# VHH binders against q989t9: the designs that were tried, part 36

Target 1, 279 residues: q989t9
Amino acid sequence: TTRILGVVQLDQRRLTDDLAVLAKSNFSSEYSDFACGRWEFCMLRNQSGKQEEQRVVVHETPALATPLGQSLPYLNELLDNHFDRDSIRYARIIRISENACIIPHRDYLELEGKFIRVHLVLDTNEKCSNTEENNIFHMGRGEIWFLDASLPHSAGCFSPTPRLHLVVDIEGTRSLEEVAINVEQPSARNATVDTRKEWTDETLESVLGFSEIISEANYREIVAILAKLHFFHKVHCVDMYGWLKEICRRRGEPALIEKANSLERFYLIDRAAGEVMTY
Below, E stands for the ipSAE of ESMFold2; O stands for the ipSAE of OpenDDE; V2 stands for 0.75 times the mean of E and O plus 0.25 times the DockQ between their complexes.

## First folded at step 25 (VHH)

Design ad2 (framework vhh_7nfr_2; at its last look DockQ between E and O 0.09; V2 from the best seeds 0.00; counts 0 for: pae O 12.4 > 2, off the site)
Fold by OpenDDE, look of step 25:
Structure ad2 (fold): chain B 279 residues (1-279), chain A 121 residues (1-121)
Amino acid sequence: as target 1 above (279 residues)
Amino acid sequence: QVQLQESGGGLVQPGGSLRLSCAASGFTFSQYWMSWVRQAPGEGREWVSAISNRGTYTYYADSVKGRFTIARDNVKNTLYLLMDSLKSDDTAVYYCARGHSYERVNYFDYWGQGTQVTVSS
């Protein structure tokens, strides 16, 4: 399961300088099909070192710094100090803006190989959350997390201040215990208190009420609404797909039903290489 | 080209011991976590053991704990599995795999051809 690998004491001044550069930088819209709201990323290190390379693919070479990556001295230092350079395959900044989240999904379904996905939390607040299956938790600033990408999961930011993580994809055959280096061991911490609302039959009926209005025109918006519910209600992050299927079934439109099935398949079951979901 | 070649399998009586070897080539061996995986007839592949890049960390399936020992020689680019107190249930094709298993998730990308281990009286 997802877990903390270590803690880094971040230099706020130096970090602020780099974050200022990022704030003025162009973020990629690649993988926007995973976004519910403003979810963006920019490549700091990739296979070619070219800024235009935005997609993650399995490759065997150490990642190269992109022009943007080269312009961020502190983030480069963090990457060099706390990870094995030869093991890095990608490094990205992921930014989740206000009221945005990633649709609940599993990673790497479209790839033959897997990476070890690691998060170094750069900027966050208490209204930012991660979910794994039916668990909700918070990744704190300076913490390095292993993300179990094989499990259904999501991340969301529900505050005016965006959340920024440095996401590092490590070659998948590396030892997980050796991924983060020169880090402090995490101290005993209180588990995140689950303050989500209890799921009720009434809540379910309210959700299923979307069957009265769902259409091709509002489909993405409804999906986004459904994708966000598990951040505030005690439900499994994959339950949205069941809801969506039932909503579409009740609506009785074959095309919408097919879309619901395709979304579940795409995000949770399998993806073809290069496949992009549109709806 | 990544290559993994297992050896050392054979027929052994219950309670016996075997030592498997896996010769690795085509990649920087010391950079990778390595594992043994076995497959019994009619069964799926079962992760057996893993060892980290430098040998610092070793992990075992519950079924083999206390009986099997994984080791590696990064100078010789060789992975080993010492199997003691062998049981009939240990009968399987044993594969060398580049990668590891963590919390029931497999992170393997290359496999050897396997070596047959048969435990029978």
Scores: ipSAE 0.000, ipTM 0.286, lowest interface PAE 12.4, mean pLDDT 90
Fold by ESMFold2, look of step 25:
Structure ad2 (fold): chain B 279 residues (1-279), chain A 121 residues (1-121)
Amino acid sequence: as target 1 above (279 residues)
Amino acid sequence: QVQLQESGGGLVQPGGSLRLSCAASGFTFSQYWMSWVRQAPGEGREWVSAISNRGTYTYYADSVKGRFTIARDNVKNTLYLLMDSLKSDDTAVYYCARGHSYERVNYFDYWGQGTQVTVSS
């Protein structure tokens, strides 16, 4: 299960220098079909070491630094000294800002679960949350987390200040207890209370009222609104797909209904390698 | 408090063997990677070998591959280095250290006091 593996003491001055380089860098357009707003990433290490390789695929060799990765000395040091070089298959920066999230989804549908996904939290704030099924939680600065990406999940940042994670895909047979190197044990954490609003019939009918206005022209915007609701209401992160299907059923347009079914399949059920979603 | 105590050093002939031990206390030994680091007379510290928490993964500097074997006993909280085919170039103080880093010795947060290994004919 999704859990903390250890804690790193981050050098803020050195981190700030590398973040300044990232601020001037191009982030990838790959996986933009998962983004609801400014959810972005860039490759620091991949199979080929070429910057243009932007898609995660199964492979068996240690990852090579991209030109961007080579230009980030502190982040390279973090990768080399808190993970085993030979076990790294990909390393990316994921940035979320400006009231954005990644659409609720499962990872590895096209990759058959061949990787372990780990997050090292570089910069975050109280408006940033991760979700997994019907749970919500916060990954704190300097923490290294294992994410069970085979479960439906999402992440969001509802602040103009970005959330930045260093996300590492590790060779999938590695023992979780042996992934994080040179880390401190995490302190005991107090239980957190889920303070999201209860889901009501009134709220549901407001959401289903989108049936009156949904169209090809606004479909993506409505999907993005639905994708964010579970951060603020006590519902399962995948409930948005049920809402979208009912909205489209009430609208009665066959093309919109088919699109809703395609979204659910693509993000939750299965997708081919290289397949992208258009809506 | 975290304590690391090396033993097993000594004088040995070229081609000979030694086994170093490091007794660990004051922390949960099985949760940490461990390394051996050495310092030859008049030189800087050189990482020698590392072993993961459970012992599943072992790593060696090129200068010792095939001659040295790192091991750990998580029941006895002890780290080992079996050194075979010793050469005069292996003469150094050998330190047990908590952590792993190929190049940056300041990533090791706790060190033992060291044990002397001397290879001389």
Scores: ipSAE 0.261, ipTM 0.696, lowest interface PAE 5.2, mean pLDDT 90
ESMFold2 (binder alone), look of step 25: mean pLDDT 85; pTM 0.872

Design ad3 (framework vhh_7nfr_2; at its last look DockQ between E and O 0.74; V2 from the best seeds 0.00; counts 0 for: pae E 16.0 > 2, off the site)
Fold by ESMFold2, look of step 25:
Structure ad3 (fold): chain B 279 residues (1-279), chain A 120 residues (1-120)
Amino acid sequence: as target 1 above (279 residues)
Amino acid sequence: QVQLQESGGGLVQPGGSLRLSCAASGFTFSQYWMSWVRQAPGEGREWVSAISNRGTYTYYADSVKGRFTIARDNVKNTLYLLMDSLKSDDTAVYYCARGHSYERNYFDYWGQGTQVTVSS
């Protein structure tokens, strides 16, 4: 299950130097159909070592550093010291900026072989959260987490300061115990308290009121609003899809109803290799 | 661990009534929408009814509207389906399912089902 694999002591000065390089760097627009606001990534290691290779595909060779990855000596050291280099298939920086999230989704729907997805947390704050099904939790600075990306999940940042994670895809036949190396054991942590508001029928009816104004022109914006609600209300991260379908049913426009079903299929159920969602 | 246990099924004649129950445990029942789903012999699963987490909103498939009533008791953690005016077409295994707000095709947990048979 999703859990901490270990903790790394981060050298703040060296990290700050690499983050300054990242601040000047171009982030990818690939996978922007998953973004609700400024959710972005850049590729540090991939199959070819070419910066323009930006989609994740199944392959069997150790990942090669991109030009950007080569320019980040501390992050390269972290990758080399805390993961088996031969097992790395991709390494990326994922950045989430002010009031943004990735739409609730499942990964690996289009791939038979799963990667083991791991997060090393570089920079975060108390307004950043991960969600999985109906749970909300915080990945802390310096922690290495296994994320079971086959479960519905999301991540968001609701702070002026961006959230930055080093995300590593490890060869899927590895045992989880082999993934994080040269790490400290996690400290004992207090139980996470879920402080989100209870979901009420009044709140649901307010949300369903979007049926009065939803159209092709604002569809994506309404979807983005729905995608963020589970960070603030005790609901399952996929509940937004049910809300969207009811909004569209009440609106009564067949094209909008079809689009709602397509979103649910694409993000949660089934998608083809290379398929992208259009709104 | 999440547990859903249906009961109250059985044999009933056409025009009769039956009440199904589903006992829930291992999760905060009042945080979830709940649904009834049925499966007739040789058919796929058919969504029947859903109820909001507080019970204020209820939804029904057209095939059962006006005949079935969904209800919940958040103190006893129990979901109900009151079935009136039963027809032979209502014969199926009935499942309670834990779902998400008004979602008909993603349920993360299911009960084992209870058989309802409507015949002379």
Scores: ipSAE 0.000, ipTM 0.200, lowest interface PAE 16.0, mean pLDDT 86
Fold by OpenDDE, look of step 25:
Structure ad3 (fold): chain B 279 residues (1-279), chain A 120 residues (1-120)
Amino acid sequence: as target 1 above (279 residues)
Amino acid sequence: QVQLQESGGGLVQPGGSLRLSCAASGFTFSQYWMSWVRQAPGEGREWVSAISNRGTYTYYADSVKGRFTIARDNVKNTLYLLMDSLKSDDTAVYYCARGHSYERNYFDYWGQGTQVTVSS
């Protein structure tokens, strides 16, 4: 299960310098099919060391720093100090902007789960959340998290300040206990209080009311609305797909129904290598 | 810890009736949609019925419509399935499952199941 691996004491001044560079850098829209809103990333380390390499694929060589990665001395230091260089396959910055989230999904379906995905939290606030199944939690600044990518999950930012994580993909055969090194043990922390609203029949009926208006033209927007609900309501993150299917069923348009099924398959069941969802 | 425990299964003749129960614990029962799912030998899991968190909405698979009735008691944290006019094809392990939706075959928690056998 998703858990904290350790804590790093971040140098705010040095971090600020690197974050300033990132703010002026080009982010990739690769994997935008997973984005509800502005969800972006940039490669710091990848297989080839080329900035143009934006897709994650299974490979067995240590990751090479991209030009952008080379221009970020503090982040580079963090990578070198807290991870085994030889085990890193990818390192990237993921930025979630205001009111954006990643659609609930499982990772590595097309990659056979051969990576260990780890997050080092660089910049966040209390309005940023992660979800796993029906659990909501907050990844705090300086914390290193193992993300159980096999479980349905999402992440969202609902503040004006974007959330930035350094996401490191580690070779999958590594022991989880040795993934993060030179870290402090997390102090006893209070469990995240689930402040989400109670889900009711009335709430569901309201959601299903989208069946009155759903069309090809607004499909993505409605999906985005549905994808965000579990951040604010006590529901499982995958429930959006059930809602979507029912919405489409009620609408009675076969093409929309098929699309709903396709989305559920793509994000939760299986993906082909290189497959991209468009809708 | 979330727990679901089914009971009430057994052997019944065709045309007979059974009442299944599912005792829920470890979560706020009244906040979750609940479902019954069954699995016949050698077959995949089949969704049978779902009920909304307050019982306002109920849904049934076509195969059981008119014969089965799903209900819940949120005070007792119990889910029920009333099965009437049972057929041989209804023979299966019946599972209680927790979910927030209907017409899907994936849920976050399952019971151990109770065997229902319809035979002459």
Scores: ipSAE 0.000, ipTM 0.242, lowest interface PAE 14.0, mean pLDDT 90
ESMFold2 (binder alone), look of step 25: mean pLDDT 87; pTM 0.891

Design ad4 (framework vhh_7nfr_2; at its last look DockQ between E and O 0.01; V2 from the best seeds 0.00; counts 0 for: pae E 9.8 > 2, off the site)
Fold by OpenDDE, look of step 25:
Structure ad4 (fold): chain B 279 residues (1-279), chain A 121 residues (1-121)
Amino acid sequence: as target 1 above (279 residues)
Amino acid sequence: QVQLQESGGGLVQPGGSLRLSCAASGFTFSQYWMSWVRQAPGEGREWVSAISNRGTWTYYADSVKGRFTIARDNVKNTLYLLMDSLKSDDTAVYYCAKGHSYERTNYFDYWGQGTQVTVSS
């Protein structure tokens, strides 16, 4: 399961400098089909070292720094100090903007191999959350997390200040104990308090009420609404797909029902290589 | 402190019926979804049924659909499971759980100690 691997003391001044560069940089719209709102990323290290390479694929070579990656001296240092260079396959900055999240999903369904996905938290606040199955938690600044990408999960930012993580994909045969190096052990901390609202009859009724209005024109918006609910209500992150299916069933439009099934399949069950979800 | 106490289990012949009860305390019962889950010997826990906080919504696993009925009495803080047409495969420890299941997912935060249900000729 997802867990902290270690803690890094971030140099705020140096980090700020790099973050300023990133703020002026172009972010990729690749994987926008996973975004509910403004979810973006930029490649710092990839297979070819070319900035144009934006998709993650299984490969066996150490990642090369992209032009953007080369222009970020502190982030480069962090990557070099806390990870084994030879094990890195990708390094990206993921930015989640205000009121945006990633649709609940499983990773690597489209890949033959698996990476060890690790997050180094660069910039966050208390209104940013991660979910794994029916659990909600917060990744704190400077923390290095292993993300169990095989489990349904999501991430959201509900603050005016965007959340920024350095996401590192490590070769999958490595042990978790070796993934993060030169790190401090996390101090004993209180578990994240689940302050989400209880799920009720009224809540479900309200959700299913979308069946009255759902259409092709507003489908994405409704999906986005459903995808965000588990950040604020005590439900499993994949429950949105059940809701969506029921909403569409009640609406009685075959095309909408099919779409709901397709979304669940794509995000949770299986994806083809290079497959992109459009709806 | 949240407490869930199951009762009503026992030995029954195939085709027989049982009524399980779960006495809840330590929380506002009427505000929470409740579920039954079961665990057969050597198997993992299986969700059986769920009921919403006011009983408006009920859900069943395919394996028990049409045979089991979940109900609740919010005045008595009690959850029920009416089990009809019991089969040998229904043999398990049945647990009362605070929380719900929707579609294929579960959200439970508390469990009872369970009550044994044995279906055998």
Scores: ipSAE 0.241, ipTM 0.664, lowest interface PAE 2.2, mean pLDDT 91
Fold by ESMFold2, look of step 25:
Structure ad4 (fold): chain B 279 residues (1-279), chain A 121 residues (1-121)
Amino acid sequence: as target 1 above (279 residues)
Amino acid sequence: QVQLQESGGGLVQPGGSLRLSCAASGFTFSQYWMSWVRQAPGEGREWVSAISNRGTWTYYADSVKGRFTIARDNVKNTLYLLMDSLKSDDTAVYYCAKGHSYERTNYFDYWGQGTQVTVSS
């Protein structure tokens, strides 16, 4: 289950130097079909060590540093000190900018669950959230989290300050006790209270009113609006797919109905290696 | 305190062989990649080879590939470089380094005092 594996003390000055390099770096256009707004990543370690390799695929060798990854000495030390380098398959920076999220989805559908996903939180704020099924939570600065990415989940930033996580894919046969090394135990935290608004029939009917205006021209924008609602209302992160299907059913256009089914399949059920979603 | 002590250098004829050793202490040797780096007189440091923390994966600079073999003994906390078919261009001081990136020699935090390898012309 998704949980904290430990906490690390971040050297703020060295982190700031590396983050300044990242701020000037080109972030990847891969996986843009998952992005609602500026959800972006850059590859620090991958199978080949080549910067242009930007897809996560199954492989069995230690990840090699890309040119960008080689230019980030503090992040390299964090990777080497807190993870077993032989077990790393990918390391990425994921940046979520203001009013952006990753569409609710499951990871590893095309990878058959071969990896363990871990987050080391570099820079965040109180308006950044992760969601998993019905739950919402905050990953705090310096924390290392195991994320059960096979469950439906999302992440978003609703602040002018972007969220930055170092995301590491680890060889999947490792036990969680062996993943984070040289860490402190997490501090006691108050239980997170879910302060999202209750979902009402009136709110649902307002959302379903998109049936009056949905078209091929605005489909992606409407999907992005739906993808963000669960950050603010007590609903399951995948409920957006049910809303989208009903919106399209009420609209009555067969192409839009099939597109809604294709989105649900692609993000939640099944996707082929290398497949991308086109809206 | 991290300590790395290289040994096994010497004078050899072209085409000869040497085995370098590096004794490591002051850290958990088996948790880190290790590297060999060399520096010829009047030149900068040149990365030579790296080995993964379990020894499963090895990497070599093009200039030494097929001639040098890196190995490690995690029981003895010792790194090795087996050098074969030596050339005059291999003349350098050889350092072992606690490796964090095998492509970036200026980011090694710890390296030894070095051992001189001289290949006669």
Scores: ipSAE 0.005, ipTM 0.446, lowest interface PAE 9.8, mean pLDDT 87
ESMFold2 (binder alone), look of step 25: mean pLDDT 82; pTM 0.842

Design ad5 (framework vhh_3k1k_2; at its last look DockQ between E and O 0.01; V2 from the best seeds 0.00; counts 0 for: pae O 14.0 > 2, off the site)
Fold by OpenDDE, look of step 25:
Structure ad5 (fold): chain B 279 residues (1-279), chain A 121 residues (1-121)
Amino acid sequence: as target 1 above (279 residues)
Amino acid sequence: QVQLVESGGALVQPGGSLRLSCAASGFTFSQYWMSWYRQAPGKEREWVAGISNRGTYTYYEDSVKGRFTISRDDARNTVYLQMNSLKPEDTAVYYCARGHSYERTNYFDYWGQGTQVTVSS
């Protein structure tokens, strides 16, 4: 289960300096097939230490700092202080821009679940959310989260200010209790109610109304719309695939139906190493 | 070993109030989502309320919205369910669970033994 591992007291001044460097840096469009909107990342540590290495693969060696990683002294320090260097396999900055999200998916289908994925939240706001199955939650600044990547999940930013997380992939045999080092215990917050809209039959029919207009030309846009709904409506993050299938079924075009099935398969069920979804 | 122990169950009159407690041990409590479930005789166990780790978010089934409040005290490793405006239909064994549920989606791994709540005139 996704949970907080600890809290780090971030130095805002030093962080700002590093974030300024990142703002001028080139981000990778690798894994853009998972993006609904502008979802991108840059490698700070990877297998080879080369900046051009952008794909995550299973490997057994400690991650090496990329040139960009080396140019970020505070983030580098955070990595060194709060994680075991030898256990890190990858470290990257993930940036989600305004009104963007990652399509609901499960991780590591192609990696045999051999990593522990951890997020250190660097820059976020109240309009940024994470989802796991039918649950929505917020990762707060300075918090270190274990992400249960085996469960369907998503992340979105619905504010003008982008969300930035330091995502660390840890060797999978490690105990979750030892993944985060030199961290503070998380403190309780005031409880907030899930303010997402109730899902109704009328809402469903509105969504399924896309069957009237869906085509090859607008397929990706419709998928993006569907992918975002669970951030604002009380539904399971995987429900979008059911909707999409029904939309395509109603439309009655075999190619669109097949595409819907392929998307569900790719993001939730099975994908090969290096496989990329295009649609 | 993970343990959850519920308490506070009682017989109350309709319209009354009751506060349930669940004491947790054997794990880092503040890192986990917690939930309350209930099971009436002859019925399936149903999710009632959930709270995220650190208490950031709370969730309720429709039938208890506005009447029940879930909260947690991480310093005491305890999750609570404040039940107001109780109805006979609320009569059930109430269970504490580690993890969360919403509607038909469940991800929890441990349960308590439950505490009996009876609402009757």
Scores: ipSAE 0.000, ipTM 0.207, lowest interface PAE 14.0, mean pLDDT 89
Fold by ESMFold2, look of step 25:
Structure ad5 (fold): chain B 279 residues (1-279), chain A 121 residues (1-121)
Amino acid sequence: as target 1 above (279 residues)
Amino acid sequence: QVQLVESGGALVQPGGSLRLSCAASGFTFSQYWMSWYRQAPGKEREWVAGISNRGTYTYYEDSVKGRFTISRDDARNTVYLQMNSLKPEDTAVYYCARGHSYERTNYFDYWGQGTQVTVSS
């Protein structure tokens, strides 16, 4: 289950130096079919050590630093001090910018071996959230989290200041209790209550009203609107797929109905290696 | 009070074997990774081996891999370093540390006094 594995004390000065380098760096557009807005990443360690390798695939060898990763001495130290170097398969920076999220989805549908995905939170703010099923939570600065990416989930940033996580994929048979190294136990968290708005029949009617205007020309924009609602209303992160299907059924256009079913299949049920989603 | 006490260092012939021990007290031993470091005359202290808090994972610097074995006994609060096929370049003071870092010798707050290992003639 998704949980904190430990907390690390970040050296602010050294972190700031590395983040300044990162701010001038090119981020990848790979996996843009999952992005609703500026959700983007860059590879620090991967199978080949080549910057051009930007997809996560099954492999069995310790990850090698990319040129960008080599230029970030503090982040390299964090990886070496808080994770087993030989167990790392990928290490990435994921940046979510103003009013963006990753579409609700499950991971590992196309991978033949399981990875353990962990997040070390480098920079965040109160308008950044993770969701899992019908829950919403905040990953705090310096925390290392295990993310059960096999459950439907999402992440978003609704602030002018971007969210940055160091995301590490670990060899999947590793004992979860021994993934995070040199960590402290988390402090008791403030009682954080889900403050999202209650879902109402009026809100549902507004959402289903998109049936009057949905078309191929605006399909992607409507999907992006639906993908963000669960960050602000007490609903399940996958409810958007049910709404989209009903919107398209009310519209009555077979191509739109088929596309809605394809989105649900691709993000939640199964996808082939290398398959990308088009709208 | 946290305390680490190394023992077992000796003078040995090349090709010989030694077993080092590190007795730990003053903390919950089973919650921490443990490491061995060494410092040869005129050199910086360097990492040698590490073991995870549950003992499932062990790690070795390349020059000792296959010759040294780190282990732990949580019932005795003790970390061991079995050193086989010793070479003159293994001559050093060996230190036990609470925690694990591949590169930085000043990362840890808790070190033992060290035990001298000498490999000669």
Scores: ipSAE 0.011, ipTM 0.476, lowest interface PAE 9.1, mean pLDDT 87
ESMFold2 (binder alone), look of step 25: mean pLDDT 82; pTM 0.841

